# Ledger of designs, part 2: VH-VL binders against q9xwc2

Target 1, 164 residues: q9xwc2
Amino acid sequence: VTCDFKNELVSMNWNVKNNKIQIHFEHNNLTENRWTSIAFGDGPGMNNLESIIFSRREDNVITTNSGYTPKKKKVVVDDVSYVTVNDVQITGNKLKVTVSRPLGPAGPRNFSLDQCLNWMVVPGGSLSNGKFKKHHGKIFFIKDVCAAKCTAERIQRINSNKAL

## First folded at step 19 (VH-VL)

Design j1
Fold by OpenDDE, fold request of step 20:
Structure j1 (fold): chain C 164 residues (1-164), chain A 119 residues (1-119), chain B 109 residues (1-109)
Amino acid sequence: as target 1 above (164 residues)
Amino acid sequence: QMQLVQSGPEVKKPGTSVKVSCKASGFTFTDSTVQWVRQARGQRLEWIGWIRVDSGKTNYAQKFQERVTITRDMSTSTAYMELSSLRSEDTAVYYCARHTYIYQGFDIWGQGTMVTVSS
Amino acid sequence: EIVLTQSPGTLSLSPGERATLSCRASQSVYRSYLAWYQQKPGQAPRLLIYGASSRATGIPDRFSGSGSGTDFTLTISRLEPEDFAVYYCQQYDYTPPWTFGQGTKVEIK
């Protein structure tokens, strides 16, 4: 069972805890006035995604927003989600965040993490006047993640991670 | 039934080396990081180092940098800790422990291996 | 390295009492990377709490962890006879060493 994703820039881990999916997300280089995001959905690519956006506005202030990416459309930030931010820390440019979401259908769009879904990481974009500008860099797609199966006994690593 | 089973007690002379084994079962060994910790009688836990099983990458406490070697054999799902130039102060129980994901902590521990260094 | 200082060194209590153990870090530790272990005499440490506040599998709900930054707490709401042991905190947030606290001994009064 794929329960993590790791590359040179970001790390993501899924874990079931108390009937919730706990997501540990790390970004190794989130500079000031930059945003990054993670998203999930059942569509291919940038389609029908629930998004969680982490932004570093000034200094070490991290803001979390949520949004929805309609089919073949850009993300719409609406801040309506069932995501709880459990922990946020930034050291230098390294962002560590933990968020949680109910396993079953939740939120106004009724997304469910009980199903195997595709995840997407947008590594970065710029902030301007508090607005999210277009992202830059390669988007990372993690297909067929069954986060609901990521229990202590079923967790499997795919990529090497010296820190995790 | 996840477990780590360590090798038996060792009695060594000063200046020699000891190699303790830690065999994993009940979980995917290649997905793990294994740390080694020791504890002298009545003393605190002391961190020695870790190995990332999939890559073989290691990290050692500075205190042990010159004397410790942590390895793994993926074919036998076994991690090893070798400590050279043994001293009487190295007399302790040595533990291996694993995690799959760091944020879950080290949830499986070996039973410990007593290493006695005496002249 | 990050130094974890536990307090008190020894905690003498009776069964049924509440135990509060402290683990203070020399610098801020991401709470997801703070764990508590229980060790009984002659046994290996056992994971008690991970992520500062998550109970490991099989751990009774009388054990709870809290805290963030530099201050972390392990609480045993009502001590059972089997809870008298030594408790260690460990951080694995930063580049190793993944240091332990010096331990708190919870002994029977």
Scores: ipSAE 0.010, ipTM 0.605, lowest interface PAE 9.9, mean pLDDT 89
Fold by ESMFold2, look of step 19:
Structure j1 (fold): chain C 164 residues (1-164), chain A 119 residues (1-119), chain B 109 residues (1-109)
Amino acid sequence: as target 1 above (164 residues)
Amino acid sequence: QMQLVQSGPEVKKPGTSVKVSCKASGFTFTDSTVQWVRQARGQRLEWIGWIRVDSGKTNYAQKFQERVTITRDMSTSTAYMELSSLRSEDTAVYYCARHTYIYQGFDIWGQGTMVTVSS
Amino acid sequence: EIVLTQSPGTLSLSPGERATLSCRASQSVYRSYLAWYQQKPGQAPRLLIYGASSRATGIPDRFSGSGSGTDFTLTISRLEPEDFAVYYCQQYDYTPPWTFGQGTKVEIK
């Protein structure tokens, strides 16, 4: 079962405890006036992908919001985020953020992560006057993520196998 | 423990300049965007501009753009706001405030510096 | 630029009463980038609420904020003696200039 993802630009891992999912997300190059996101749903071309969106303003404010993608090129952030920010750090252009949300239905769309879904990482897009612009480049695609299975027991088993 | 401490009150003649200092302590200065705001007696708070401490990038309200310079000195953890060509309507309390990548509002304010412009 | 208009200008109330302060923006405030500050005579402003509804660190739960778009409110559910002060709203939309309302004075009746 998949409980992490890493490439040259992003590193992410997640775990479930007490009906909550915690996601640790790192992005190596979040510069000013840019956004990045984690999206959930069926396939990279599908509409209505639930999202967690991270943005860096020119004044260096980091925002974390829940939202969704009603159309491929448009991201809509919720006015009040249902995602809890547990920690945020920016060092140079490296973002590290830890967020949590309920594993089951949450937010205005009652979106649940206790099912197996595809996860996507949008590596970066621009902000212009507060508007999210179309990203350029490939979406990082993680097939068939069954987040509910990423319990402490399973992660411990995975880590023990790496020691061999 | 986190503090912004500003320089003392100033009395200036019209046509001169004033430079207000804002010294940070108890937090990492380079994480901050320092904001400058003024308040004349009986008037609302008025945003002047900001400086990103890490890069030195500034942004000024159009009203002040030709007369204000905001700077910082990272070795002393101090931001400065200089206003030139002073007029009597510049008489106000001048505040600095902290804005960090964590907080969305201005969470720490200096005590204010009274600047009086009199003939 | 976004103009913020607060009402009422003065609110005369007794301790224990509920205070409701209004802030109306001339344009929609993007993503509820709106803050509330308290200011007492001779003091710097104190951040109460950011993001329209989030309490700043150390702010008691009798202070609450709500609203979106152009209409925002600050509510003090039960006024304490230390709550008699002037209150300002501020927008910090993505693009400056950032503006403040003219204030609402909450005074002892």
Scores: ipSAE 0.392, ipTM 0.764, lowest interface PAE 3.1, mean pLDDT 87
Fold by ESMFold2, fold request of step 20:
Structure j1 (fold): chain C 164 residues (1-164), chain A 119 residues (1-119), chain B 109 residues (1-109)
Amino acid sequence: as target 1 above (164 residues)
Amino acid sequence: QMQLVQSGPEVKKPGTSVKVSCKASGFTFTDSTVQWVRQARGQRLEWIGWIRVDSGKTNYAQKFQERVTITRDMSTSTAYMELSSLRSEDTAVYYCARHTYIYQGFDIWGQGTMVTVSS
Amino acid sequence: EIVLTQSPGTLSLSPGERATLSCRASQSVYRSYLAWYQQKPGQAPRLLIYGASSRATGIPDRFSGSGSGTDFTLTISRLEPEDFAVYYCQQYDYTPPWTFGQGTKVEIK
């Protein structure tokens, strides 16, 4: 059961409680006028993916938007985000953000995370005049994430078994 | 309490400069972007520019770019706005305000500094 | 860049009445980056609403904001004596300049 992901650039974990999923996301290098995202869906490729997009404005505002990728290289953000920001910190270029959304259907596309599907981390792209430009770098794939299984009890049992 | 306290009123002659201070207290200054806005009597608010406290990076409205300098002093938690080549049209109340990297509008405003430019 | 036009210029109403203030943008304001401020004579503006519809801390629930795109509304459900003031909308989209509307004065009829 996969409930976290980490590499040199990104650290992420998620848990489910009370029909909501909470995602803790860290990015080690979010510089100004750039974005990064978590995307959900099975493709093909980067087409038709539900997304949570984080960006850093030149005035240092960290923005969080829900949205999707209707086609490769195109990010469309929702006018009103359905994702809740629970906490955000920026220290130098290190972003730490905690977000939550309903586990089941939410937002304009009624997208549900109460299913098993691929998750992706888009490491970054540029913002230009408020427009999200093509991402840079290699997409990080997390295959077959069954988010509903990432309850606090299950995570605690996994951690306890590792300690014993 | 979270506050921005500005320097007192100024009376200036045309062609001179004014420097308004904006002292922050009760919040982490380096998390803030300080905004400068002015309001002539009976008129709307007009954005002048901002400074990021963490980097010192500035952005100015085109109208003011050749005459305004916004700075900050992190050791005193104070932002400054200097407007040069003053003219009568610059008579206004000048405000500082701030936001942080969390999106919530301009939630803290200074009390305003009246700048009067007259012969 | 984005011009904000408020209407009406003046609302003359009695305490207890409902006030509806309009703010229209010359182009879409992305992600509801729109705020409302109250200003009384001789005072700094006071943030009421940010993100088009979120109340700032300490703002009574009789103040509500709505809208998206180019059309935004501030509603005061039941005017109190302390609510007679000038109200400004402000956009803070990704790229400056950040602009304010010309104001709507809410005054006693």
Scores: ipSAE 0.577, ipTM 0.811, lowest interface PAE 1.5, mean pLDDT 89
Fold by OpenDDE, look of step 19:
Structure j1 (fold): chain C 164 residues (1-164), chain A 119 residues (1-119), chain B 109 residues (1-109)
Amino acid sequence: as target 1 above (164 residues)
Amino acid sequence: QMQLVQSGPEVKKPGTSVKVSCKASGFTFTDSTVQWVRQARGQRLEWIGWIRVDSGKTNYAQKFQERVTITRDMSTSTAYMELSSLRSEDTAVYYCARHTYIYQGFDIWGQGTMVTVSS
Amino acid sequence: EIVLTQSPGTLSLSPGERATLSCRASQSVYRSYLAWYQQKPGQAPRLLIYGASSRATGIPDRFSGSGSGTDFTLTISRLEPEDFAVYYCQQYDYTPPWTFGQGTKVEIK
């Protein structure tokens, strides 16, 4: 079970508690007027993906928006975000954010995270006058993430096995 | 506990400059962006500009670009607004207010500084 | 610049009544960047609502914000004596200046 992801640019952690999933996301270089996002869905590539978009303005407002990406289309931002922001920290260009949502169906599209899904990280794109411009860079793919299994008990068990 | 405390009232003559201070306490000043707003008697609030504390980056309303300078001193957790070439129309209460990256509203305001410009 | 027009100019109500204040923008404003403030005479503005519908810390639940695009609303479900004041909306969207509405005075009938 994959409950963590890390590369040179980003890190992610999934944790389930009380039927809610908490996602800790770190981005090492989110500069001003830039956005990044994490997305998840059943299929490969950008096809009807649920998205969580993090943006940084020049005045250092960090905005979190939920949305979805239709097939071969730009992300559609929800009018009202259904993702709860638990913590936000920005130091220099390093963003640390913790968000949460129900493990079960949530949001306007009633999407559930009970099943194993593919996750994606969009490294970044420009933000211009409130418009999310095309992203640049290679998307990071994390296949077959079963976030629902990332419980405290399971994580503790895995850590215990590592110690042996 | 979290507050912005501004300097006292100012009486200035036309053509002179005024520098208002805004001291922060009870929160991490470096995480803030401070905007300055003024309000003439019986008038609406008028936006002057903002400064991001960590970088010192500023943005001014076009109306004030030639006359306003917003600065900050991180060592004293104080933001400043200096307005030059004062006119009678600059007579107003000046406010500082802050937002942070985790709070998308200006939640902490100074008590205001009355600036009177008269001959 | 974005012009915010508030209505009505004055709202005369009694304690316990419902107050509905309007803020109309000359062009679309992202709801994330629309705020409401309360100001009493001789005092600085106090943040009530940010992001169009999020209550600031310590703000009673009788205050609520709604709206999107060009039309935003502040609602006070049941006016308390301390709620009689002037209310301003502000947009702080991507393009400055971050303008304010002209205010709505909520006064006691």
Scores: ipSAE 0.792, ipTM 0.898, lowest interface PAE 0.6, mean pLDDT 93

Design j1
Fold by OpenDDE, fold request of step 20:
Structure j1 (fold): chain C 164 residues (1-164), chain A 119 residues (1-119), chain B 109 residues (1-109)
Amino acid sequence: as target 1 above (164 residues)
Amino acid sequence: QMQLVQSGPEVKKPGTSVKVSCKASGFTFTDSTVQWVRQARGQRLEWIGWIRVDSGKTNYAQKFQERVTITRDMSTSTAYMELSSLRSEDTAVYYCARHTYIYQGFDIWGQGTMVTVSS
Amino acid sequence: EIVLTQSPGTLSLSPGERATLSCRASQSVYRSYLAWYQQKPGQAPRLLIYGASSRATGIPDRFSGSGSGTDFTLTISRLEPEDFAVYYCQQYDYTPPWTFGQGTKVEIK
């Protein structure tokens, strides 16, 4: 079981708190007029993925929106975001965001995080006049993430094992 | 207390320039984007432009593109709006306002600066 | 530019009554970029609602915002004497200008 992911560009960790999934996401190079997203869904096809989109405008406004990503299509932003933003900070181009959502079914698509899923990180896409354009760059895939199992106790065990 | 304090009223002749200041206190100025708007008597608010404090990047409304300059001094936590080639139609109360990267709208406003342009 | 049309122009009500103000956009606006302001004579605008439905700090819970797309609403559940003022909506969604509505005046009946 993995409860964190990290590479040179992004880092992400999951933890369960109060029957909610809290996701901490960091992006080391989110420039202005750009967006990034984390997405999750069923199966290897990675179709119609639930998405959490982080955007940065040229005036440095950071927004977090729920949405979904149709297969081979651009991200679609929900009219009303159901994801709660707990913390946002940006230093230079480094974005740090903490968001949360229910562990069970949530959002307009009634999607649950109770099961193990595949996740992905879209490293970036263009934001133009308030429109999310198609993404560019290699997508990072994180397979078989069981976010619901990322309890404090389990995370401690995982970290302890890593220290050995 | 978080606040923006603007400079005093101005009376200008047509063709001249006015520079209004907006001093920030009580919050991290560098994390802010300062925007300027104006309001003629009995009229709606009109957006002029903004400056991102950390980078100095600006964006102006097309209407003011050729006449407005927005700047900031990080050392004094002050934003400035200079409007040149003044005309009578520029008579209005000018406001500065700020938002942060955590977008919560314009949550802090200056008290306004009355600019009167008359011959 | 995006045109915001507020209605009604004037709303005459008594203290204790419910006020419903409309802001309609000529194009769809992301909720994240819709705000409501209150302005009293001789004062700067005061932020009431951001993100269409989030109350700004210090704003009483009698103020609420709702809506999406092109139709947004500000509701004052029970008018207080200090609530009689002009209310503006503003959108931040598009390339400048970030336009305001023409305002709704809430006046005492």
Scores: ipSAE 0.767, ipTM 0.896, lowest interface PAE 0.6, mean pLDDT 93
Fold by ESMFold2, fold request of step 20:
Formats: structure tokens, C-alpha cells, sequence
Structure j1 (fold): chain C 164 residues (1-164), chain A 119 residues (1-119), chain B 109 residues (1-109)
């Protein structure tokens, strides 16, 4: 059961409670006019993936958008985001954000996380004139995430077993 | 409680400069982006530019790019806007305002500073 | 530059009536980055609405905002005596300059 992901750039964990999923996401290098995202889906590469996109405007506004990645486009953000921002902190270039959404179907595409599918982290891309441009760097893949299994009880058991 | 307090009115001759101060109190200054806006009598509000307090980075409206300098002093929690080469058309009330990185609008405004440019 | 056009220029109403103020943008405003401000004579603007529809802290629920893209509205469901003022919309799209509408004056009829 996979309920977290960490490397030198990104730290993320998630849990479910009361039919909602909460995702804690950290990114160590979100500079101005840049975006990063979590994407969900089993499509090849970046095709037809549901996304939560974080960006930093030049005026230092941190934005969170729901959206998706169509086949021939990099990222399309929703006019009104369906994800809730529970907390956001930027210290230097280190972003820490906590978001939540319904575990089941949500948003304009009726997308559900109540299933096992691949997650991806896009480490960064450029913003230009409000448009999300091509990402840079290695996409981080997290294969076969069954988010519904990441309850507080199960996470506690996983962490106890790792400590042994 | 949370306030932006601006310096007093100025009367200036054309071709000179004016520097308006904007002192913050009651909130974390370094979380803010300070905005400068002006309003001539009977006219709409006009955006001049902003400064990020954390970095000192600025962005200016194109029409002011060659004449405006926005700065801040973190030790006094004060932002400044200096406008040079003044013309009579620069006569207006100048406001500072702020937002933070979690953005909820320009939620705090200074009281305004009347700048009169007269030959 | 995004030009904001407000209508009507003046709205003459009595206390207790509903006011509907319109703001049209010359281009689509990204993510509904649009705010509404109230300004009374001799005072700085007061933020009412941000993000097209979110009320600022301490703003009464008689104020509401709606719209997206190019067309936005501010509604005052029941005018109070203190609501007679000039109202401005402002866009804060990602790319400056940020611009304001010319205002709608709400006055006692």
C-alpha cells in the first residue's frame, strides 16, 4: 500500500477520511513564473490525466488549480477549481500545501480517485502570460496508487512495520 | 489594527520628483506585496506598480516604467513610491494597498496622499 | 491591456431595493481574477468581493458576486443607507497591467 512519495525535490503523502482525500505536497524549488503538479491516470505519458496544479505568480500569489492534460496540450486548468486548499506556505522557494477533494467523482470530468491508478509529479514548467508551458525535468511516476486504502489506521500499521 | 499609513500631501513643481511613504503595522510585512494606485479627481483608479516585500522585486505599469521607483525598508515596515519628471497630469491621490501570497484581494489600503503638480 | 466597462454609469434606487451592477472585460479574465470595491467620497476603496464571487472578510452577505470570462456582476440584495457609493470592478489577471472599471454610482432616488 503506497501512501507517500519522497525524493530530493518533492515530498508528498496522502490519507483518506470521511470520503475525502487529503494530500500534503511539498516542493523544494518553486520559483517565480513556474508551476508544478500532481497528475492522475493510467494513460500513456501525459495523455488525459486529471491534475492538481500549483503555481507561483510573479506577484508572489500562490495558486492552486484543478485541471487536466489533453493529448496535444500540456495542461488546461479549470476556470473554477474543485479542490480545497487547506493550508499553503511558501518560505523562500519551498512550497508546502495541503489540499483535499472528494475521494469519489468530482469536478467537470467527474474524476474519481476511489480506484487504483498511476500518480505522477511534474517537477516544474514555465508560466508565460498566464499560460502553462512545457514542463522541464524528469516526471516522477508512482505506479498503482490505491488511495482509498490510505486510512489513518493503515498508515499507522505501515509506519510501525517500517520501524521494525 | 492592520493599517497602511501614508505620508502627507505634497505640492510640487513640474519636472521635480515626489516620494510617498506607506508604513505598515499590525500584520506581517514580509508576507505582503505592496501595490501603488492613483486616482485623479473624478477618474478611475490607475495601477502604477507593485513591490514584493520579501525580495524587493518590482513590476511597473508600462506608462510609468521610466519614471517610477518603488522600494521598501523592512526595518521600518515601510514601502515608498517615487515618481520623477512630474507633470500636471500626475496630480492625483496616490494609494498604497497590499495583498499576500494567499491572495484575498487588495484588502488593506492606505488613506491616500494628495500630490498636486502646479506651475 | 484589459479594459473593464461598467454598466450602468449611475443606478438611482431607494433603500431596500436590489442593485445589480455589471462589469464587462475586453478579454476573458483568467480564473475569474476579478474584484469589486466600494468607494465613498474622500475615502480609499474598500474591498467587497475577490475571485469574482468570494466575499472579503467582514462584508455582509447582502453583497454577492458572480460571472466568469468577460461578464461579471455585483449584486446588493437589499440596499442599506450606507451602500450608496461608487463601485469599481478590477481585474488582476496574471499579466499586468491590472485595470479598473470606470465605476457605477449607486445613489438615492
Amino acid sequence: as target 1 above (164 residues)
Amino acid sequence: QMQLVQSGPEVKKPGTSVKVSCKASGFTFTDSTVQWVRQARGQRLEWIGWIRVDSGKTNYAQKFQERVTITRDMSTSTAYMELSSLRSEDTAVYYCARHTYIYQGFDIWGQGTMVTVSS
Amino acid sequence: EIVLTQSPGTLSLSPGERATLSCRASQSVYRSYLAWYQQKPGQAPRLLIYGASSRATGIPDRFSGSGSGTDFTLTISRLEPEDFAVYYCQQYDYTPPWTFGQGTKVEIK
Scores: ipSAE 0.561, ipTM 0.806, lowest interface PAE 1.5, mean pLDDT 89

